VHH binders against q9p4d8. Designs and how they scored, part 17

Target 1, 280 residues: q9p4d8
Amino acid sequence: MDFMKPETVLDLGNIRDALVRMEDTIIFNFIERSQFYASPSVYKVNQFPIPNFDGSFLDWLLSQHERIHSQVRRYDAPDEVPFFPNVLEKTFLPKINYPSVLASYADEINVNKEILKIYTSEIVPGIAAGSGEQEDNLGSCAMADIECLQSLSRRIHFGRFVAEAKFISEGDKIVDLIKKRDVEGIEALITNAEVEKRILDRLLEKGRAYGTDPTLKFTQHIQSKVKPEVIVKIYKDFVIPLTKKVEVDYLLRRLEDEEDDDATQKSGGYVDRFLSSGLY
Key: E = the ipSAE of ESMFold2; O = the ipSAE of OpenDDE; V2 = 0.75 times the mean of E and O plus 0.25 times the DockQ between their complexes.

## First folded at step 4 (VHH)

Design c57 (framework vhh_7b18_3; at its last look DockQ between E and O 0.14; V2 from the best seeds 0.00; counts 0 for: pae E 9.2 > 2, placed apart)
Fold by ESMFold2, look of step 5:
Structure c57 (fold): chain B 280 residues (1-280), chain A 120 residues (1-120)
Amino acid sequence: as target 1 above (280 residues)
Amino acid sequence: QVQLVETGGGLVQPGGSLRLSCAASGFTFSSYAMGWARQVPGKGLEWVSYIYSGGSTEYQDSVKGRFTISRDNAKSTVYLQMNSLKPEDTAVYYCAKDWGSYEDTYFDYWGQGTQVTVSS
């Protein structure tokens, strides 16, 4: 998709292609992380004497990455959501004026604190090579963690684009549910159990295929293959539910923009909303 | 209620052409992707072609280059132009509506089907 071309961003085919590629990236990143032990010291607050910093080694390393990446405009892109918004810095590159695709409050829909908590408490123990410390390469372990966290964040927060596309396509039905603050009704609208089963079945097949790849870029110990069923469980228990939470949280507030920007939802279509918002 | 009605099937010689039409009602047609599937005799249901609400198309490899899916949102109609027909294309062809999931394709409503027979 091209975030400079709004018509490509909410296209069903482009969204599906992006979600499938993010799925591949997540699986690859889990397999890369699985070559390290759990290494709880990486996640323990103030375990290491990092100057002028209060947090874990992972917190520090990720926040430094986000600071640098913000200077090259990473977090100006609509599909990037930071774990540490307070460390972002002004870019030294010319600003990109992305057309407004998402609602004005989209940056407030941020579940990265939940992602980080679940990642360290549930995902790492489930995919690690074993318990204990990866003392001989904590940096490489934490780098693999960053890749996992960033890919999880992109996938889950892409739910904002899915929610916007659903809002445009469902018309008055979704407006009524939002006005009633009917969380269960909104969840039912965005949920298809057969589609979710297909996602999990596809993950199982991919996990089996990727788990024997000898080209993994990290190698510290004898490789331990992640069980494909663990990848499926992580998606079922965390990725899918958090994506739905992002979609619901986004939709519950969507009428705030409608009351501010006129009745564009009655006109339907992505292009009509952009025209009424004054992007042309 | 969602209704999908296929027309345009029939008997045709190998190498011939047919154009299938699917008249849709009961939903906002322009907001949903649509597709064609076929039931080949003695085989299960198989996907044929798919058209997104924005006009992008996808095809099964066996029909790519020979079949063209299109839509007319003003008429709430989806079409399948079938050229260079082969005996292997003999099937009941179904029009289908996508549920609207952005996670994967899922057809929630189907037409009654139209028979296409390709035989000498």
Scores: ipSAE 0.011, ipTM 0.483, lowest interface PAE 9.2, mean pLDDT 84
Fold by OpenDDE, look of step 5:
Structure c57 (fold): chain B 280 residues (1-280), chain A 120 residues (1-120)
Amino acid sequence: as target 1 above (280 residues)
Amino acid sequence: QVQLVETGGGLVQPGGSLRLSCAASGFTFSSYAMGWARQVPGKGLEWVSYIYSGGSTEYQDSVKGRFTISRDNAKSTVYLQMNSLKPEDTAVYYCAKDWGSYEDTYFDYWGQGTQVTVSS
């Protein structure tokens, strides 16, 4: 997706293509992660003596990655959402002026904490080569985790674009729901059961196809491949629901920008009326 | 260049069966939904059935229970099994490629078509 072309960003076909591509990335990253044991030590707080850091090894490594990536404008991109926004640094590269496609508060929509929690507690056990520790691969494990987490984050937060596109397409119906703060109604409106089924079916097929790929980055031990059914389950239980949450959260606030624009227009109209009334 | 080549059409009696095949090339077949459309002379093109990349299927109401769409990604081929054919099914049948919409499905490419005639 080209974010410098705002007219294309909210195109549903382009959104679909992006999401489909993200599926491939996620599956690939799961497969890469599946080379390593669950390694719960990577996720335990203060398991290792990390200088000047309170958290897990994964938290530290991920935060360091984001610090580096922020300096090269990764999080200036509209589709990137950091796990650790507090560690981000200014870029030394020239600024990219992306057109504003999403609402002004879009960067405040962040479910990464939940993603991280679910990933370590539910996803890793499902995709790991086995239970227990693998001390010689803790670094590689954590690196693979970061790839998984970042790809999941991108996919889930892409719901913001979906939400914006749906807002534009649904018109008054969605506006009424938002005004009523009808979360259930909004969720129902944005949910397409057939689309979800198609996604899951596609994932199953992709999982089957990718399971035969011998080109793993960390080829030292061809351990267990990720079961296609596990991938489907992860999407069904976590990715799709969290994406919906992002959509709903985004939509619930969508009228805030319109109110501000109306307020600024009304304030401008008052100033013009005041100037035209010649009482100076 | 996208190419779609239909085969399997012909003349059949009411209640008979035909199996259409479409060989696809020029694009990543497994990434796109495929479908069948038909056109009666003097009428517009109408969709009959389509199959998503993941295998989910949809049918026009008039053909539900009688037609079955399937695909073989290894062969880049989509099939339409047509059972219990009726005279109303007489048309030129076209294989079609989906344009890739997220919520809506429509065909952007189609083959040369194959004639299906159902007559006593």
Scores: ipSAE 0.023, ipTM 0.258, lowest interface PAE 6.3, mean pLDDT 86
Fold by ESMFold2-Fast, scan of step 4:
Formats: C-alpha cells, structure tokens, sequence
Structure c57 (fold): chain B 280 residues (1-280), chain A 120 residues (1-120)
C-alpha cells in the first residue's frame, strides 16, 4: 500500500494485508497490556491533580503524545485518526501532499470516543493481569494503553477505506440504498456472516498461538497471557460492529462529494450514472 | 444473474498443457478477484490460484511455476494456463468469484466445473 498512489490504497489485496497485519498488532498490544493490573485510577477523571486539565491520567498522556506526534506528521497520514483532534499542532517537517482517496468528510467520521469508553470499561478488565492498582507502573501501563488504543483506532477507522473501495466497485447498487437512506440495506450489503465467522476463527487461532509462552509448550499446562476467547469476544462485540458503523456512516454521506472526487474516479472501477447526474 | 462458464478442459498426456477459460457475466467483472479451485476424485475441494482485481496473483505450492492465472477485463474472462501437467492434476476445475470481503477470501459464486484428465 502506497498512500501517494490511491489505486494501491483501495486495492483489495492491500486492504486485506493491512487488516490482517492490524489483527496481529492488536493481539501483540493486548499481550503487552496484560502484564499490568487493571489500575482503575489511570482512567478515573480528576484522580490526579493535573494542572489545567480536566480528565484522566490516560486522557492527558494520550493527548500529549498526539500533540507531539502531530508535529512530526503522524496525523497527516490518511490512516491515522486522533483521539484528541483539538490538541494537534502544525508539523515542523515539510508537508507531504497525499492524493485525496477518501471523501472530504472522512475526518468527521471518528468513533474514538466510543473506542476509548469500551477500552477502559470492557477491554482492560478482560485482558489485565489482575484487578486493583499497581501504583509504581502507572506510566508503563498507560503507554501500553496508548498502543492498544491507537491500533484499535487504526483498525476500526480503516473501515473508511473499505467503504470507499466497496462504493467504487458496487456504486450503482450502493447509490440506490444511499438515496433511500436504507441503513439496514447498506449494513446487509456489507455484511457476510461466513466471512465474520472466518475472522473470529482466525482470531481464536492467533490468540492461542501468539498468547502462549513458547517455553511452556512441553509442560502439562499450556498458559496463555491473554485468553483467546477474550480476544474473539472483543472483536465480535466491539471491533466488527464499530467497523460496520464507520462503513455505514461513511457510505450514507458518500453522495455529498460526487463533483469533487476526481482522484476517486481516476482510481478505477468507478462510473456511476447517478453521481454523473449532479443530483445529491 | 451471476454466471461463470468454464471451458477448455479435456484429456491430456503427462507433461502436456491445457488452457482453461471462465466467461463471467452478471457483475462488474473488473472490480472482483477471481479464483480457480479443483476437486480431485475421492478428495475435497482445494484452492489452485487467485487473481486480484488489480492483477496480483497467488498460487498453491504444488502448481507454482507450472500454472499461470490471468484475466481479460474487456472480455470479462479469467484464464488458467496449465503447463507440465501431472496425473495428480486430474480433477474437476471450478472458476469462482470472490464475494469482495476486504477482511478475508470468500467465494460466493462457482461455475459448473470442467473436467481435466491427465493420463497416458
């Protein structure tokens, strides 16, 4: 995948490779986070007296990281979606002019608040080494949280590229559903129950393989650092549904951009009579 | 209606060549990945080759270097050039359309199949 070449970004094989790679990153980040206790104080608003900040320790640390990383072009990349867009600063590095591959409103599709809430309330309790506090590890714990959150955000918001690629390949069918505001119809069109089962089965196997200490393979009890069933549950209950929400929300607005989308038309597989009409 | 029609199967001697064709209709051919799978007598269905909409290809290890998958978007046709055929390649060969999941490979439509027999 090369973001300077839109046709490589919307390529089926490249998107599949990216999504499969992101599964590995998420599992590895969960394993890293699992070494620490849940440490609820990290996520509690105003638990620590942080000057000029109303929020949790994690909220502060993540926002500072995003402020620093924005200065080195991290959030200029099309696939990076910030948790705190209001803290981003201008990069001091020369600008990279990425061709437009997503619709103009793509940056408005941001479910990171939902991701953050689910991560702290559902995911952390499921993967942490134990309940309670580890006061001497708060910073390391929060850094592991940031890696988990950023990989989840990237994976879920990659649904925007999936949606755009699907729109280009099936424009005529999707346009009809958009014009009817048929949310259920769009969801049905992008959903395949057999594919979802295969994803969950693959995650279960990866969770078993990656989460198991290789030095314990000859003991009577093989231990997993994170229960594979928890990884599957997180994907089933949160990652897959939020990715679908991103795709549906993106598609419902897609006709807003018909006249300004020269790069998307040039990427191939796109000729839609309804968009050519100048309607919506 | 989606239709996939395979042609080009037949009887060939070991070491010979065959070219299979699959004519597709009822969908925007250029937007979908296509594949070939085969069913060996007495065994299950096994994947042979795959071609992405962009032209990148993948092959089962046993056919690498001998088989070549290609596509002609103008003709809505996918091909399988089979060289150095072995008796173990004897099977019914099916053309398949990928559903288009960006998460995983899943074939939603299959052709009727074409018999390839490699024997002396």
Amino acid sequence: as target 1 above (280 residues)
Amino acid sequence: QVQLVETGGGLVQPGGSLRLSCAASGFTFSSYAMGWARQVPGKGLEWVSYIYSGGSTEYQDSVKGRFTISRDNAKSTVYLQMNSLKPEDTAVYYCAKDWGSYEDTYFDYWGQGTQVTVSS
Scores: ipSAE 0.383, ipTM 0.725, lowest interface PAE 2.7, mean pLDDT 87
ESMFold2 (binder alone), look of step 5: mean pLDDT 84; pTM 0.840

Design c58 (framework vhh_7b18_3)
Fold by ESMFold2-Fast, scan of step 4:
Structure c58 (fold): chain B 280 residues (1-280), chain A 120 residues (1-120)
Amino acid sequence: as target 1 above (280 residues)
Amino acid sequence: QVQLVETGGGLVQPGGSLRLSCAASGFTFSSYAMGWARQVPGKGLEWVSYIYSGGSTEYQDSVKGRFTISRDNAKSTVYLQMNSLKPEDTAVYYCAKDSWGYEDTYFDYWGQGTQVTVSS
């Protein structure tokens, strides 16, 4: 996949490769986070006396990271979605002008608030080494949280590219459902239960392989591994449903770009229209 | 209604060639990846080759260099050119339509199959 080449971004094989690669990143980030206790103080609003800031330790640290990274053009990349868009600064590096492959409103599709809430309330308790505090490891713990959150955000919001590829491929079927505002119909069209089962089965195998070390002989240390069943549960309960939400929300608005075009084709012509425009 | 109809099977000697065709209807052919799989009667399916909507191809290790998958979107047809055929290539060959599942390969519709027999 090359974001400078739109035809590679919406290619089915490249999308699948990216999604499979992101599974590995998420699993390894969970393993890194699992070495620390839950440390609920990290997520509690106003737990620490942070100057001129009214939020959690994690909220502050993540927002500062995003401010710094925006200045080196991280958020110019089409697949990066910030948790705190209001803190982003102008880049001081020369601009990279990536071709537009997604709809004009793509940046408004952002479920990061839901991701953050689920991460702190559901995911952290499931993967942490214990339920208590580790006061001497708060910074390391929060850095592991940031890596988990950013990889989850990238994976879930990648649903925008999946949705656009599906719209280009099956525009006629999708257009009818969009016009009817048929959320359940769109969800059914984009869902394949057998594919989802295979993803969960693959995750179980990966979690077992990556998370279980057969050479471990001592168990009197903080466990650095995540139970494979917990990884599967997180994908089943949160990653897959939130990715579907992103796809549905994206598709429901997709005709907004078409409504403003005097040359807008009838539903049967949407695919041909996009191809002739040179966007795909 | 989705239909896939294979043709081109037959009897061929080892080292020979055959070209299978699969005529598709009932869906937007150009938008879907297509594949070929083969089955010996009484045994499971073995994936053979895959072609993405954009034209990229993948092959099972035992057929690499000998088989070529291609498509003609104007004719809604996928092809499998089989060269240097071996007795172990004897099977019923099925063409299949990918389910549109971007996170993994899953075939949701299959043709009736066409018999390929490689024997001296």
Scores: ipSAE 0.149, ipTM 0.582, lowest interface PAE 5.6, mean pLDDT 85

Design c59 (framework vhh_7b18_3)
Fold by ESMFold2-Fast, scan of step 4:
Structure c59 (fold): chain B 280 residues (1-280), chain A 120 residues (1-120)
Amino acid sequence: as target 1 above (280 residues)
Amino acid sequence: QVQLVETGGGLVQPGGSLRLSCAASGFTFSSYAMGWARQVPGKGLEWVSYIYSGGSTEYQDSVKGRFTISRDNAKSTVYLQMNSLKPEDTAVYYCAKDWGYEDTYYFDYWGQGTQVTVSS
């Protein structure tokens, strides 16, 4: 995939390769986060007296990371979606003009607030080593959180490219559903239960393979770093549904970028002039 | 409405060649990956070859070097050139359209199939 070449971005094989690669990144990031306790203090608003900031320790650290990374063009890339758009700074690197692949409103499709809420309330308790505090590792814990959040954000918002590819390939059917504002119909069109089952089966297999040390086969204390079924549950309950929400939200607005039919407008204008002339 | 129509099957002798064609309609052909699968008597349906929308190809190990998949987007047609045919290649061959989203090798539409018989 090359964002300078639009035809490679909307190539379905390249999209799938990217999605499969992002699964690996998410699993490895969950494994890294799993070494730490849940540490609820990291996520509590105003738990620490951070100068000029109202929010959690994680909110602060993530926002600082996004501020720094914006200066090296991270958020100029079409596949990166910030959690805190308001903190982004001007890049000091030379500008890159990416061709427009997605609709004009693509940057307005952002479910990161929902991702952050789900991450802290559902995902962290499922993958953490324990439910308590780990005071001496708050920074390392939050760094692992940031990598989990950013990889989840990238994976979920990649649904915009999937949606655009679908619009191009099946436009007539999708257009009818958009005009009807049929959210359920659009969701049904982009959903395939057999494909979803295969994704979940693949995740279970990867979770088992990546989560265990093969050299520990001679010990009775073989431990999974993260329970594979928890990874599957996270995808089933959150990643897949949020990706569908991104796709549906994107598609519902897709006709905003369509131009009026010039022939129809010319015909209408001519008829209007004829009627106004009193010839009928 | 999606339609896939296979042609080119028939009877050939071992070592011979056949070219299968699949004429597609009812979708934007150039945007989707296409594949060929076969139903062998006494065995289940098995995948043979796959061609991505961008032109990259993949093959089942048993046909590598003998079969070549290709596509002509202007004609909305996918082809399977089968060389050095063996009796084991005897099967009904199906053209299939990939579903095109979050998984590879899931086919949402299939043709009716064309019989290939390798026998003297």
Scores: ipSAE 0.107, ipTM 0.561, lowest interface PAE 6.0, mean pLDDT 85

Design c6 (framework vhh_7b18_3)
Fold by ESMFold2-Fast, scan of step 4:
Structure c6 (fold): chain B 280 residues (1-280), chain A 119 residues (1-119)
Amino acid sequence: as target 1 above (280 residues)
Amino acid sequence: QVQLVETGGGLVQPGGSLRLSCAASGFTFSSYAMGWARQVPGKGLEWVSYIYSGGSTEYQDSVKGRFTISRDNAKSTVYLQMNSLKPEDTAVYYCAKDWGYDDTYFDYWGQGTQVTVSS
C-alpha cells in the first residue's frame, strides 16, 4: 500500500494485508507490556504533581510524545490518529502532500478516548504480569503503554479506509441507509461474522506461536507472556467493535461530500475523482 | 433492524418434502444475495445453497438435485424447497443475508428452524 497512490490504499487486498500485519505489531507490543505489573498509579489523574498539567502520568508522557512526533511529520500520514490533537505542532520538515483518499471529515473520526479508557480498564489488567505497582520501572512501563495505544489506534482507525473502500464498491446499498440515518442497518451491512471468526482464529494461532519460546521447553523458569485467549478476547470485545464504530461513524457522514442530485451516480464526489485517476 | 424469520420446519419421513420460508425485513431485499446453511447435531455449520440478487443459484454437492432455492423480491422472502429428504438432512436450518461485497460472506442470520427427518 502506497499513500501517494490512492488506488493502492483503497484496494481491499492491500487493506487486508495491512490489517494482518498490524496484528503482529499489536501482539508484540502486548508481549512487551506484559513484563510489567498493572501499575494503576500510571493511569490515575493527578497521582503525580506534574507542573501545569491535570492528567495522568501516561496522559502527560503520551502527549509529549505526540508533540515531538508531530514535528517530524508522523501525524501528516493519513493512517496515524493522535490521542491529543490539541498538542500537535507543525512539522519542521518539508510537508508531504498526500492525495486525499478519505472524506473531508476523516480527521474528525477519532475514538482514541474510548481506546484509552478500555486500554487502562480492560486491556492492561488482562495482559500485565500481575496486579499492583512497579514504581521502579514506570518509564519503561509507560513507553510500552504508548506503543500499545498507538498500534491499537492505527488498527482501529484503519476502519476509515475499509469504510471508504466499501462505499466505493457498494455505494448504492450504503447510500439508502445513510439517507434513512439507519445506524443499525449500516452496522449490519458492514458486519461479516465469517471474516471476524477467521481473524479470531488467526489471532489465537499467532498468540500461541509468538507467546511461546520453543527454546524454553526444557526450562522451568517463569516468563511473563500474554495468554493467547486474552489476545483473542481483546480483539473480539474491543478492537473489532471499535473498528465497526469507526466505519459506521465514517459512513453516516459520507454524503456530506456528495451532491443530493443522485448519490448513486457519485458526480463531483471522491468516487468520481478516484475513477477519473486513470484510463479504464 | 435487519430481521430474518424462518418458517416451515418440522418432522418429516425419509423421502418426504418440506418448504422453508425466510421473511426478510430491514434492508433492500432485492439488492442482496441470500443463502441457507444448516447446523447438524455433532457437526459444524455447513453451507447449503446460495441465490444471487440476479437469480443465479449455487448448491452444495450433497443437496444438488434434491433442494431448490428461490426468491420472491415482491414479498422479501427466500425459499428452500427440500425434496427426497434423508435422515442426514436433520439439522437446524438458518436463513442468511450476504453482506454484499466482493467476498461471499453472511452478515445476518435468522434464529433457525428445526428439520427432523425420521421414520
Scores: ipSAE 0.000, ipTM 0.098, lowest interface PAE 19.4, mean pLDDT 82

Design c60 (framework vhh_7b18_3)
Fold by ESMFold2-Fast, scan of step 4:
Structure c60 (fold): chain B 280 residues (1-280), chain A 119 residues (1-119)
Amino acid sequence: as target 1 above (280 residues)
Amino acid sequence: QVQLVETGGGLVQPGGSLRLSCAASGFTFSSYAMGWARQVPGKGLEWVSYIYSGGSTEYQDSVKGRFTISRDNAKSTVYLQMNSLKPEDTAVYYCAKDWGEYDTYFDYWGQGTQVTVSS
């Protein structure tokens, strides 16, 4: 996959391989976060007296990281989606002109608020070393949270590329459902239970392999750093459903580019994306 | 128009081998996963094997070690090499085009080719 070559981005095999690799990053980030207690104070609004800020310690730290990273072009990359788009600053580096692959409204598809809520209320309690406070490690804990959140955001919003590739390959079926505003029909069309089972089975095996010390001699009592079943549950309950939401939200608006005469003439309009994807 | 044409079926004795071929047209073959499924008369369709555009493969447990799926992107053809055939492998075999890989869905099917394993 090369974002400078649109045909590699919309190749379904490359998309699959990218999604499979992102599993590794997410699992390793969960393992890093798992060394710290849940530390609920990190996530409580106005727990700390931060000047001119009405949010949690994590909200503040993440927003500062995004402000800094925007200045070095992080959010110019087509697969990066910010949690706090309003804090982003202009890059001081020369602009990279990535070819347009996604629909004109792609940057408006953003479920990071839902990701943040689920991360703090569901994921952290499942992977943390303990339920209490760990005052001496608040900063390290929040840094691990940021890595988890950013990898989850990238993985979930990658559904935009999946949706675009599916629209280009079989738009006739999707178009009918879009015209009917049939959310359940679109979700059913993009879902395959057998593929999802294979994803979950692969995650279970990766969780066992990556979360366990490979030098241990007795496997009967090996304590994994993060329970593999918890990783599977997080994907089943949150990652996969949120990815589907991103795909559905993207697809419901997809005909906007078809109805706009300018979209067919713009770099990255429907015709340009279709021809450059290798799906024509 | 998407078109999938299967060939290579036939009658074979138990323990024998057959190679099925599926010639695809009407789409960018290299960008899509392909699969094989089979149907026994009076029973439902069951998936047999899957090959992603990137080359990764998956198999139903009952055919692992006996069947091999492969593809030739230059010829827009997917193959199923069937070895050590059993009477239980008797079915109509269908080539299928996947709509999308991560959340896989087969959107086009060929006409099918009959495989009969009997003495």
Scores: ipSAE 0.000, ipTM 0.240, lowest interface PAE 11.4, mean pLDDT 82

Design c61 (framework vhh_7b18_3)
Fold by ESMFold2-Fast, scan of step 4:
Structure c61 (fold): chain B 280 residues (1-280), chain A 119 residues (1-119)
Amino acid sequence: as target 1 above (280 residues)
Amino acid sequence: QVQLVETGGGLVQPGGSLRLSCAASGFTFSSYAMGWARQVPGKGLEWVSYIYSGGSTEYQDSVKGRFTISRDNAKSTVYLQMNSLKPEDTAVYYCAKDWGDYDTYFDYWGQGTQVTVSS
């Protein structure tokens, strides 16, 4: 996949390869986070007296990281979606202008608030080493949280590329459903139970393989850093459903850009006007 | 709706060649990846080759260098050119249509065509 070449971005095989690789990043980030206790104080609003900030320690730290990363072009990349878009600053590096491959409203498709809520309430309790506080490691814990959140955000919002690719390949059927505002019909069209089963089976095997100390495996003593079943549950209950929500939300608005394209064709862009005058 | 019709199977001697064809209908052929799989006597169903909508191809190790998959979008047809055939290639060959999703999955299959490699 090359974001400078739109045709490679919308190739379903390349999208699949990217999604499969993202599984590795998510699993390794979960393993990193699993070293620490749940440390619920990290996620409680006003737990710490942060000057001029009314939120959690994680909210503050994540927002500061996004402010810094925006200055080095992180959010110029088409596949990066910020949790706090209002804190982003001007990059000091020369801006990269990637060709537009997604619809004009793509940046408005953002489920990061839902990801953050699910992460703190469901995911952290499932993967943490214990349920208590770990006073001396709150910063390290929150850094691991940020890596988890950013990889989850990238994976889930990659659904925008999946949706665009499907719109191009199955346009007529999808267009009919969009015109009818048939949310359930769109969800059914983009859902494949056998594909989802294969994703979950693959995750189970990766969780077993990556979460196990190789030396213990050779002795037939299996010690998992994160329960593989928990990784599968997180994908089944949250990652896959949120990816579908991103796809549906993207597709429902997709015809907004078609009217502008039709107007351009009717008015005759340079190439179209030249061809039309040559035909007539 | 969707139909996949295989032709070109038959009996050949070891070292011979066959070209399988799969005529597709009922969907926008150019938008989907297509594949070939085979069922060998005494073995299960095994994948043989895959061709993406963009034209890139993949092959099972045992057929790489001997088999070539190709497509003709104008004719809605996918082909499997089989060269240097071995007795082990004896199988029923199935044409398959990819679901068109981000993971590999075949949602429609043809009825199959028999390929027998023997003296």
Scores: ipSAE 0.000, ipTM 0.268, lowest interface PAE 12.8, mean pLDDT 83

Design c62 (framework vhh_7b18_3)
Fold by ESMFold2-Fast, scan of step 4:
Structure c62 (fold): chain B 280 residues (1-280), chain A 120 residues (1-120)
Amino acid sequence: as target 1 above (280 residues)
Amino acid sequence: QVQLVETGGGLVQPGGSLRLSCAASGFTFSSYAMGWARQVPGKGLEWVSYIYSGGSTEYQDSVKGRFTISRDNAKSTVYLQMNSLKPEDTAVYYCAKDWGYEDSTYFDYWGQGTQVTVSS
């Protein structure tokens, strides 16, 4: 996938490869976070007396990271979505102007507040080594959290590219549902229970392989690794549903960018199904 | 490496039957949907049938009632039973593997194809 070449971004094979890469990154980041206890103090608002800041220790550290990284063009990349867009600074590097692949409102589709809430209340308790505090590891713990959050954000918001590709391939079916404001109908159209089962089965296999591969660990098994079943549950309960929310929210607004309602001129039924197979 | 190998093609008379088989390797077969598509001489590829990992099936309108797709997960094989064959069914038939993500109709791997000729 090359964001400077629009035709590569909406290629279904390239989207698949990107999703697989992001999946591996998420699993590895969960394994890194799993070495620390849950440390709920990290996530509690005003737990620490941080000067000139209202929020949690994690909120502060993440916002500082985003401020610094914005200055080196991180958020010029179309697949990066900030948790704190208000802290971003002007880049001191020459601007990169990526061709527009997504709709004009794409940057307004942002579920990072939901991701942060779910991460701290649901995901951390599921992957952490224990439920208590580890005061001596707050910084290392929060750094692992940032890596988890950023990889989850990238994976979930990648749903914008999936939605655009589906809109192009299945236009007339989606357009009808958008015009009716049929949220449930759009969600049903983008949902396939068999596909989701296959994704979850593959995640279970990957989780087991990463936990049991002796070529990576010659002397001892990593006892603090995440249970494969927990990784599957996180995807089933949070990653997949939030990706669908991103896709639905994106699609509901998609006709805002259509001058003459071009999508309604596309054929439906068998032809649309065949085109979505990636044969053309 | 993912490989799909079709067998069972050949020459048949109109009204006859053929059973195509596709032996799959290099992936967890039971976790993926499979399909059949055909290329008619002088025309593009057209989808024929699709079978989900759970066993549910879909067919192109022109083959409904005549063709049956099935799978054997223990043998990593997908089948296409073709009955009441017509001259217009003459084509190269391809086995295809679904990519396994949220768009279940995208095929990421294809077999080499097997020729089916229906003529008197």
Scores: ipSAE 0.000, ipTM 0.207, lowest interface PAE 12.8, mean pLDDT 81

